# Designs tried in a protein design chat: VHH binders against Tyrosine-protein phosphatase non-receptor type 20 (PTPN20). Part 34

Target 1, 254 residues: Tyrosine-protein phosphatase non-receptor type 20 (PTPN20), of Homo sapiens (Human) (q4jdl3r159to412)
Amino acid sequence: IMQEFMALELKNLPGEFNSGNQPSNREKNRYRDILPYDSTRVPLGKSKDYINASYIRIVNCGEEYFYIATQGPLLSTIDDFWQMVLENNSNVIAMITREIEGGIIKCYHYWPISLKKPLELKHFRVFLENYQILQYFIIRMFQVVEKSTGTSHSVKQLQFTKWPDHGTPASADSFIKYIRYARKSHLTGPMVVHCSAGIGRTGVFLCVDVVFCAIVKNCSFNIMDIVAQMREQRSGMVQTKEQYHFCYDIVLEV
Below, E stands for the ipSAE of ESMFold2; O stands for the ipSAE of OpenDDE; V2 stands for 0.75 times the mean of E and O plus 0.25 times the DockQ between their complexes.

## First folded at step 23 (VHH; framework vhh_lunsekimig_d3)

Design AA4 (from J1 with E33H S101T R106K; at its last look DockQ between E and O 0.96; V2 from the best seeds 0.87)
Fold by OpenDDE, look of step 23:
Structure AA4 (fold): chain B 254 residues (1-254), chain A 122 residues (1-122)
Amino acid sequence: as target 1 above (254 residues)
Amino acid sequence: EVQLVESGGGVVQPGGSLRLSCAASGFTILEYHLYWYRQAAGIERELIASITDSGSTNYADSVKGRFTISRDNSENTMYLQMNSLRAEDTGLYYCVKGYRTYYDEKWHLDHWGQGTLVTVSS
């Protein structure tokens, strides 16, 4: 397993980061050194505006799985984030981070704080219709209204709350349930998956989701191959050896 | 484009007060660590105050208890309230923006303003 991980790190990944490094886009990145490839970045609108997000397509056993991997929104990029979600007709957001971890801001809340008051953005209004706080994750149901058209979109957010700042979840089972619930909830568009940087925990989610789907379909899978595909499309996916190992551990639990 | 413009400097007597402003543009100050540096004549620049994206503040021992760093998000402006000024506080004061990197888990210095001169003299 560790040899596989090291082999993955040695691969020369294709792609450039020109869009993310443009002066006008630099401040839209949470981290200066985490950027999307130009070839896989998610363009916004007709002008193809910038957001730190990547299309991720994983092929396994003849089936293609389609995701958007992205960073946790900044305050200034919340509107862009929702634009991305709606433009891609995504009905599920998997959030694998808390807003604050270890006293450090990891993600700005991009949803309403209460059922009574919507989140007012420049181009969107987000209503919280209902929420459920479970032991390991939170379910939020949103109605997102595009102000220009008045069109409303239903979006489900699933926030996993038990991934520690460093390391991996103590309970593999909890994360398994989380991923399965997300997949079950998915209806349209690519699943939007984010943590803080959109590469570590996000990568684990994508990998394990594909594996679970493969198992359900009685298809073979190769974790190294899956992660390799991800890294070709977003640099650093499944960031640490512990996270990589965790992917294998989860599979053993199923 | 990121810009930082300092203002508020001037001549003040010992024991007096000044309030410096740093008007930021091209980024949201709430999202970044910001810093005040100063440089006295013939002396290397010195970090004197910082405010994190979460609002935590830190001060150099030389200014602790006398200076207060703050920010107004609505105006996208950072401030430095300087009280009980001393002759040794004389210098050029710089506003500095930070940026975050993921892999090293550190904040780095990014952009510097042009500075505003503070002169404490009797």
Scores: ipSAE 0.906, ipTM 0.946, lowest interface PAE 0.5, mean pLDDT 95
Fold by ESMFold2, look of step 23:
Structure AA4 (fold): chain B 254 residues (1-254), chain A 122 residues (1-122)
Amino acid sequence: as target 1 above (254 residues)
Amino acid sequence: EVQLVESGGGVVQPGGSLRLSCAASGFTILEYHLYWYRQAAGIERELIASITDSGSTNYADSVKGRFTISRDNSENTMYLQMNSLRAEDTGLYYCVKGYRTYYDEKWHLDHWGQGTLVTVSS
């Protein structure tokens, strides 16, 4: 497993980060060193404006699984985030972080706090319709309305709250239940998946989701191949050897 | 374009007070670590105070208990309240914005203002 991860780390992946490195876009990145490739970045609107987000398409057994991997939104990019969700017709957001971990901000609170008052953004209004707090994750149901067109879209956000500050969850069972719930919730568009930087925990989520879909369909899978595919589309997906090992641990547990 | 504009410097007597301002444009101050650096004549710039994106503050020993860093998000402005000023506080005070990197889990210095001069003399 270690040898596979080391081989993935050594592979030279050609790609450019020109859009994310433009002076006008640098402050839209939570981390200066985590950028989407130009070729796979998610454009916003007709002018193809910038957001730190990547389309990820993973193929296994003739099936294609479509995701958007993105950073946790900044205060200044909340409007862009919801525009991305609406324009791609995504109905599921998987958030694999708490807003603050160990006193460190990982992601801004980009959704309405209460059922009574919507979140008012420049171009959008986001309503919290319902929520459920479960043992390991929180389910939030939103309606997102674009002010200029009246276009609306239902979005389910699933926030996993029990990933430890360092390492991986001690028990895979809670994360398995979370991923399966997210997959069962999916109806339209790519699943939007983020943690803080959109590469580590996000990469584990994508890998395991594809593997579970393969298992359900009694199809073969190769974790190294799955991670290789995602790394071609967003640099550094599945950040650490511990996270890579965790992908195998989850598979063995089922 | 990212800009940091300091103001509020001047001449004061020892024991006096000043409040420095740093007006920021081109970024949202709440999202970044911010710093005050000072440079006396012939000396390298030194870190005086910092405030993290979460609001935690840190101070150089030489100013601890006398200086207070703060932010006003509605004005996109950072402040340095300077009390009980001493002659050794004389210098050019810079406002600095950080940037964050993921792999080393660090904040680095990014943009610097042009500075505002503080002179403490009798």
Scores: ipSAE 0.766, ipTM 0.885, lowest interface PAE 0.6, mean pLDDT 91
ESMFold2 (binder alone), look of step 23: mean pLDDT 83; pTM 0.825

Design AA5 (from J4 with S101T H111V; at its last look DockQ between E and O 0.96; V2 from the best seeds 0.86)
Fold by OpenDDE, look of step 23:
Order: C-alpha cells, then structure tokens, then sequence
Structure AA5 (fold): chain B 254 residues (1-254), chain A 122 residues (1-122)
C-alpha cells in the first residue's frame, strides 16, 4: 500500500495552472498552492469565470463516475459556489469538513443558519427547508432560488462532522454510511464534493464511492488506478499516506 | 489587483493618539491574516501587530496594551488604534496582507502598502 502511494507521487501530472494563477483569480483560492488544472477546472457562466473546482471523471469497469471536487468556499466565493452547483445541475453536495477545525477556518458556511431566514447572496437566495443532525453527519435540504430567473433548485447537503484535523475517522462504518447515503441521494449532475482544500478528504470520498459502486455491480476495482485517475485531474487527490491506507481499510470493512 | 493603502499618519505629541487605516482592495480583509509593520530610521522593519482570518490578534511587547488592531469588513479596511504614543513609536507604518499555503500550513507575507509616517515629537 505504501509503495503504491509513493508510486503515485512520482507520476508526472499533466496540466497547467494558468487560470488559478492569474492575478484576478488568486484571491479566489483558499490556498495559494492548491489550484485546479486548466484542463479540468469548472468554468462559470458564459464568460468561463474562475472557481477553484475541478471536474473529476473516474472510469471503472466500463462505468464513468462524474464529480466536482472543490475547496471549501470563501466568503467571497459563496455566490460562485452556488452558481457552480446550479449550472451543473448538481443535487448533492458532500461536505467533508467543519467550518472551523482546531481554531482554524476551513470553510465558510454557505448555507442559512436557520429555517426562518434565507441566505441572501448576490445572485442567489438559499433557503434551508429542513435538516437532520445525525451522530456522524448532518443532512440539510435547500431550496436555492436564482434571483434573475426565479427558478428554484432542490439541493441536498451532507456534512460529515467526524473527520479529525489530522488523520482519519475513528469509525470506518460511519464514513461508509455517509458515502452510501450520498450516493443514494444522488439524482442529477456531478456530485459536488469538498473539504477545505478539496484534495485530501475529498479524494478519499471519491475513491471509496467508486469502490462501493463497483462492489454493488460486482465489478473489479483497483484503488491505485482510481486515485491515479483523480490525480490526473486534480493535483494532490488523496493527500496523505494515511488517507490512502484508509481507503483500503474501508474496503475491508465492506 | 490587490492593493493596500495606509492613511492616518501624522505628527503627534507624546501621550497622544492616532488611528491608522489600511484600505484594502482586490481582496476581502476578513479572509486573510493582516499585519502592521513599522520601520524607524536606521532600524530594521518590525512586526508590531497581527490579526488572523479568525480574528485573533497578537502584538509586539513594545506596543502591547497601547495599540489595537482591528478590521471592518463592510469598509474592507484594517485599523491600528495607537494610544499613549511615545517617541520610539516614530516611524513608517506598513500594512501587509498574508496568503495561506496548504502543504506547509503557513501564512506568508504577500502584499505591502506604501506606508504612512507617524512622528511622535514634543
């Protein structure tokens, strides 16, 4: 397993980071050194505006799985985030981080705090219709209204709350349930998956989701191959050796 | 384009007060660590105050208890309230923007303002 991980790091990744490094886009990145490839970045609107997000397509056993991997929104990029979600007709958001971890801001809350008051953005209004707090993750149901057209979109957010700042979840089962619930909830568009940087925990989610789907379909899978595909499309996916190992551990639990 | 413009400097008597402003453009002040530096004549530039993206503040011992760093998101401006000014506080004051990197888990200094001069003299 460790040899596989090291081998993955030695692979030359294709792609350029020109869009993310443009002066006008630099402040849209949570981290200066985490950028999307130009070839896989998610363009916004007709003008192809910038967001730190990547299309991720994983092929396994003849089936293609389609995701958006992205960073946790900044305060200034919340509107862009929702634009991305709606433009891609995504009905599920998997959030694998808390807003604050260890006293450090990891993600800005991009949803309303209460059922009574919507989140007012420049181009969108987000309503919280209902929520459920479970032991390991939170389910939020949103109605997102595009102000320009008045069109409403239903979006489900699933926030995993038990991934520590460093390391991996203590309960593999909890994360398994989380991923399965997300997949079950998925209806349209690419699943939007984010943590803080959109590469570590996000990568683990994508990898394990594909594996679970493969198992259900009685298809073979290769974790190294899956992660390699991800890293070709977003640099640093499955960031640490511990996270990589965790992917294998989870599979053993199923 | 990211810009920082300091203002509020001037001449003040010992014991007096000044409020410096750092007007930011091209980024949201709430999202970044921000810093105040100063440079006295013939002395190296020194960090005197900082505010994190989460709002935590830190001060050099030389200004602790006298200076207060703050920010206003609505104005996209950082401030330095300077009380009980001393002659040794004389210098050019700079505001600085930071940026965060993921892999080293650090904040780095990014953009500097042009500075505003503070002169404490009787």
Amino acid sequence: as target 1 above (254 residues)
Amino acid sequence: EVQLVESGGGVVQPGGSLRLSCAASGFTVLEYHLYWYRQAAGIERELIASITDSGSTNYADSVKGRFTISRDNSENTMYLQMNSLRAEDTGLYYCVKGYRTYYDERWHLDVWGQGTLVTVSS
Scores: ipSAE 0.903, ipTM 0.945, lowest interface PAE 0.5, mean pLDDT 95
Fold by ESMFold2, look of step 23:
Structure AA5 (fold): chain B 254 residues (1-254), chain A 122 residues (1-122)
Amino acid sequence: as target 1 above (254 residues)
Amino acid sequence: EVQLVESGGGVVQPGGSLRLSCAASGFTVLEYHLYWYRQAAGIERELIASITDSGSTNYADSVKGRFTISRDNSENTMYLQMNSLRAEDTGLYYCVKGYRTYYDERWHLDVWGQGTLVTVSS
């Protein structure tokens, strides 16, 4: 397993990061060293504006699984984040972080705080219609209204709250239930998945989701191949050897 | 373009007070570690106060209890309230914006303002 991870770390990928490195876009990145490839970045609107987000397509057994891997939104990028979700017709957001972990900000609170007051954005209004707090994750149901047209979109956000500040969860069971619930909730568009940087925990989520879908379809899978595909489309997916090992641990739990 | 513009410097008597402002453009002050540095003649720039993106503050021993760093996101501005000023507080005061990197898990100094001069003389 460790040899596989080392081989993935040594692989040279020829992608470019020109859009994320432009001075005008630099402050839209939570981390200056985590950038989407130009070729796979998610464009915003007709002008193809910048957001730190990558399309990820994973192919296994002739089946394609489609995601957006993205950083945890900054205060200054909340409007862009919701625009991305709506333009891609995504109905599921998987958030694999708490807002603050160990006193360190991992993601800004980008949704309406209460059932009473919507979040007012430039082009959208986001209503929190309902939420449910479960043992390991929180389910939030949003209605997003485009101001100019009045068109309404339903979005379900699933926030996993039990990932430890360092390392990986001691119990794979809770994360398995979370991923299965997210897949079951999916209806339209790519599943939007983020943690803080959008590469580590996000990579684990994508890998395991593909493996579970493969098991359901009685198809073979190769974790190294799945991670290699992800890394071609967003640099550094599945950040650490511990996270990589955890992908195998989760699969054995099934 | 990221820009930091200091203001509020001037001449003040010992024991007096000044409030420095650092107006930011091209970024949101709430999202970044921000710093005040001071440079007296013939001395290297010294860190005197910082505020983290989460709002935690730190101060050099020489200014603790006398200086307060703060920020106002509605004005996109950082402040340094300086009380009980002393002659040794004389110098050019810079505001600085940090940036965050993932792989080394650190904040680094990024953009500096031009500085605002504070002179404490009797």
Scores: ipSAE 0.763, ipTM 0.885, lowest interface PAE 0.6, mean pLDDT 92
ESMFold2 (binder alone), look of step 23: mean pLDDT 83; pTM 0.828
ESMFold2, look of step 24: ipSAE 0.758; ipTM 0.884
ESMFold2 (binder alone), look of step 24: mean pLDDT 83; pTM 0.827
OpenDDE, look of step 24: ipSAE 0.901; ipTM 0.944

Design AA6 (from J4 with T28I L30R S101T; at its last look DockQ between E and O 0.94; V2 from the best seeds 0.86)
Fold by OpenDDE, look of step 23:
Structure AA6 (fold): chain B 254 residues (1-254), chain A 122 residues (1-122)
Amino acid sequence: as target 1 above (254 residues)
Amino acid sequence: EVQLVESGGGVVQPGGSLRLSCAASGFIVREYHLYWYRQAAGIERELIASITDSGSTNYADSVKGRFTISRDNSENTMYLQMNSLRAEDTGLYYCVKGYRTYYDERWHLDHWGQGTLVTVSS
């Protein structure tokens, strides 16, 4: 497993980071050294505006799985984030981070604080319709309204709350349930998956989701191959050796 | 484009007070670590105060208890309230923006303002 991980790091990844490094886009990145490839970045609107997000397409056993991997929104990019979600007709958001971890802001609160008051953005209104706090993750149901058209979209957010700041979840089972629930909830568009940087925990989610789907379909899978595909499309996916190992551990639990 | 413009400097007597402002544009101050540096004549620049994106503040020992760093998100401006000023506080004061990197888990210095001069003299 460790050898596989090291081998993945030695592979030259295609693509450039020109869009993310443009002066006008620099402040839209949570981390300066985590950028999307130009070839796989998610363009916004007709003008193809910038957001730190990547299309991820994974092929396994003849089936293609389609995701958006992205960073946790900044205050200044919340509107862009929702634009991305709606433009791609995504009905599920998987959030694998807390807003604050270890006293450090990891993600800005991009949803309403209460059922009573919507989140007012420049181009969108986000309503919280209902929520459920479970032992390991939170379910939030949103109605997102485009102000320009009045069109409403239903979006489900699933926030995993038990991933520690360092390391991997103590319970593989909890994360398995989380991923399975997300997949069951998925109806349209690419699943939007984010953590803080959109590469570590996000990568693990994508990898394990594909593996679970393969198992259900009685298809073979190769974790190294899956992660390699991800890294070709977003640099640093499944960031640490511990995270990579965790992917294998999860598979053993299924 | 990121810009930082300092203001509020001037001449003040020992024991007096000044309030410096740093007007930011091109980014949201709330999202970044911000810093005040100063440089006295013939001396290297020194960090005197910082405010994190989460609002935590830190001060150099030389200014602790006398200076207060703050920010107004609505105005997108950072401030430095300077009380009980001393002759040794004389210098050019700089506002500095940080940026965060993921892999090294630290903040770096990014943009510097042009500075505002503070002179403390009797």
Scores: ipSAE 0.899, ipTM 0.942, lowest interface PAE 0.5, mean pLDDT 95
Fold by ESMFold2, look of step 24:
Structure AA6 (fold): chain B 254 residues (1-254), chain A 122 residues (1-122)
Amino acid sequence: as target 1 above (254 residues)
Amino acid sequence: EVQLVESGGGVVQPGGSLRLSCAASGFIVREYHLYWYRQAAGIERELIASITDSGSTNYADSVKGRFTISRDNSENTMYLQMNSLRAEDTGLYYCVKGYRTYYDERWHLDHWGQGTLVTVSS
């Protein structure tokens, strides 16, 4: 497993980060060293404005799985985040982080706080319709309304709250249930998946989701190949050898 | 475009007070680590005070108990309240914005203002 991870780390991937490195876009990145490739970045609107987000398409056994991998929103990018969700017709957001971990801000709160007041954005209103707090993740149901047209879109956000500050979960069971629930919830558009940087925990989620779908369909899979595909479309997906090993650990549990 | 504009410097007597302001544009001060640096004549720039994105503060020993760093998120401005000023506090004061990197888990210095001059003399 270690040899596979080292091979992935040594692979020279051609790609450019010009959009994310533009001075006008630098403050839209949570981390200056985590950028989407120009070729796979998610554009905003007709002008193709910048957000730190990447389309990820994973092919396995003739099936294609479509995601958006993105950073945890900044306060300054909350409007852009919801625009991305609406424009891509996504109905599931998987959030694999707490807002603050170990005293460090990982993601800003980008959704309405209460059932009574919507989140008022520049072009959108986001209503919290319902929520359910489980032991290991929180389910939130939103309606996102575009102000100019009145068009509405239902979005389910699933926030996994039990990833440890360091390393990976000791038991895979809670994360397995979380991923399965997310897949069951999917109806339209790419799944939007984020942690803090949108590469580590996000990469694990995508890899395991594809593997579970493959198992259900009695198709073969290759974790190294899945991670290689992701890394071609967003740099650094599945960040550490521990996370890579965890992908295998999860598969063995199933 | 990221800009940091310091103001509030001037000439003050020993024991006096000044409040420095750093007006920020092109970024939200709440999202970043921010710093005040001081440069006296013939000396390297010295870190005086910092405030983290979570609001935690830190001070150089030479200014503890006399200086207070703060921010006003609604005005997108950082401040340095300087009390009990001494001759050795004379210098050019810079506000600085940090940036964050993921792989090394660190904050680094990014943009610097042009500085505002503080002169402590009688």
Scores: ipSAE 0.770, ipTM 0.888, lowest interface PAE 0.6, mean pLDDT 92
ESMFold2, look of step 23: ipSAE 0.765; ipTM 0.885
ESMFold2 (binder alone), look of step 23: mean pLDDT 83; pTM 0.829
ESMFold2 (binder alone), look of step 24: mean pLDDT 83; pTM 0.824
OpenDDE, look of step 24: ipSAE 0.898; ipTM 0.942

## First folded at step 24 (VHH; framework vhh_lunsekimig_d3)

Design BB1 (from AA5 with R106K; at its last fold request DockQ between E and O 0.93; V2 from the best seeds 0.86)
Fold by OpenDDE, fold request of step 25:
Structure BB1 (fold): chain B 254 residues (1-254), chain A 122 residues (1-122)
Amino acid sequence: as target 1 above (254 residues)
Amino acid sequence: EVQLVESGGGVVQPGGSLRLSCAASGFTVLEYHLYWYRQAAGIERELIASITDSGSTNYADSVKGRFTISRDNSENTMYLQMNSLRAEDTGLYYCVKGYRTYYDEKWHLDVWGQGTLVTVSS
């Protein structure tokens, strides 16, 4: 397992980061050193505006799995985030971070804090229709209205709340349940998956989701190959050796 | 383009007060760590105050209890309230924007303002 991880680290990754490094786009990145590849970045609107997000396509046993991996939104990029979600007709958002971890802001909440008042954005209005706090994750149901057209979209957000600040979850089972629930909830578009940077925990989610789908379909899978595909499309996916090992650990639990 | 423009500097008597402003453009002040530096003649620049993206503040011992760093999100401006000014507070004051890096888990200094001169003299 560790040999595989090291081998992945040694691989040269293709791609350029020109869009993310443009002066006009720099402040749209949560981290200066986490950027999407130009070739896989998610363009916004007709003008192909910038958001720190990447299309991720993983092929396993002839089946393609389609995701958007993205950073946790900044306050200034919340509107862009919802634009991305709606433009891609994504009905599920998997959030694998808390807003604050270890006293550090990891993500701005991009949803209403109450059922009573919608979140007013420049181009969107987000209503919280209902929510459920479970032991390991939170389910939020949104009605998102595009102000310009009046079109409404239903979006489900699943926030995993038990990933520690450092390391991996103590309970693989909790994360397994989370991923399975997300997959069952998925109906349209690419699943939008984010943590803080959109590479570590996000990568683990994608990898394990593909593996679970493979198992259900009685298909073979190779974790190294899956991660390799992800890293070709977004740098740093499954960031740490611990996270990589965790992918294998989860598989052993199913 | 990211810009920081300091203002509010001037000549004040010892014991007086002054409020510096740092008008930010091209970014949202709430999202970043911001800093006040100052440079006295013949002395290296020193960090005197900081405010994190979460609103936590820190001060150098030399200004603690006398200076207050704050920000107004609506105005996208950072401030430095300076009270009980002393002759040794004389210098050029700079506001600085930070940026965050993921892999090293650190904040770095990014863009500096042009500075505003504060002179404390009797």
Scores: ipSAE 0.915, ipTM 0.951, lowest interface PAE 0.4, mean pLDDT 96
Fold by ESMFold2, look of step 24:
Structure BB1 (fold): chain B 254 residues (1-254), chain A 122 residues (1-122)
Amino acid sequence: as target 1 above (254 residues)
Amino acid sequence: EVQLVESGGGVVQPGGSLRLSCAASGFTVLEYHLYWYRQAAGIERELIASITDSGSTNYADSVKGRFTISRDNSENTMYLQMNSLRAEDTGLYYCVKGYRTYYDEKWHLDVWGQGTLVTVSS
């Protein structure tokens, strides 16, 4: 497993990060060294504006699984984030982080705090319609209304709250249930998945989701191949050898 | 374009107070670590105060209890309240914006203002 991870780490991938490195876009990145490739970045609107997000398509057993992997939104990019969700017709957001972990900000609170007051953005109004707090994750149902057209879109956000500050969960069971629920919730567009940087925990989610789908269909899968595909489309997906090992650990428990 | 513009420097008597401002453009002050550095004649720039993106503050021992760093989201501005000023506080004060990197888990100094001069003399 460690040999596979080292081989993935040493692979020389050609790709450019010109959009994310433009002076006008630098402050839209949570981390200056985590950028989407130009070829797979998610454009915003007709002008192809910038957001730190990547389309990821994973092929296994003739099936294609479509995602957007993105950083945790900044205060200044909340409007862009919701625009991305709506323009791609995504109905599921999987958030694999708490807003603050160990006193360190991982992601801004980009949704309305209460059922009473919607989040007012430049182009959108986001209503929290209901929520449910479960043992390991929180389910939030949103209605997002575009101000200019009055059209609305339903979005389910699933926030996994029990990833430890360091390492990976000791038991895979809670994370398996979370991923299964997210897949079952999917109806339209790519599944939007983020953590803080959008590469580590996000990469684990994508890998395991593809593996679950393969198992359900009684199809083969290769974790190294799945991670390799992801890394061609967003640099550094599945960040650590511990996270890579966790992908294998989860497979043993299905 | 990212810019930092300091203001509020001037001449003040020992024991007096000044409030420095750092107006930011091109970025949101709440999203970044911000710093005040001071440079006295013949000395390297020294970090005197910082505020993290989460709002935690740190101070050099020489200014603890006398200086207070703060920020205001609505004005997109960082401040340094300087009380009980001493002659040794004389210097050029810079505000600095950091940037964050993931792989080394660090904040680095990024953009500096031009500085505002504080002179403490009688």
Scores: ipSAE 0.776, ipTM 0.892, lowest interface PAE 0.6, mean pLDDT 92
ESMFold2 (binder alone), look of step 24: mean pLDDT 83; pTM 0.821
OpenDDE, look of step 24: ipSAE 0.900; ipTM 0.944
ESMFold2, fold request of step 25: ipSAE 0.760, 0.746, 0.749; ipTM 0.886, 0.879, 0.882
ESMFold2 (binder alone), fold request of step 25: mean pLDDT 83, 84, 84; pTM 0.829, 0.828, 0.831
OpenDDE, fold request of step 25: ipSAE 0.914, 0.915; ipTM 0.952, 0.951

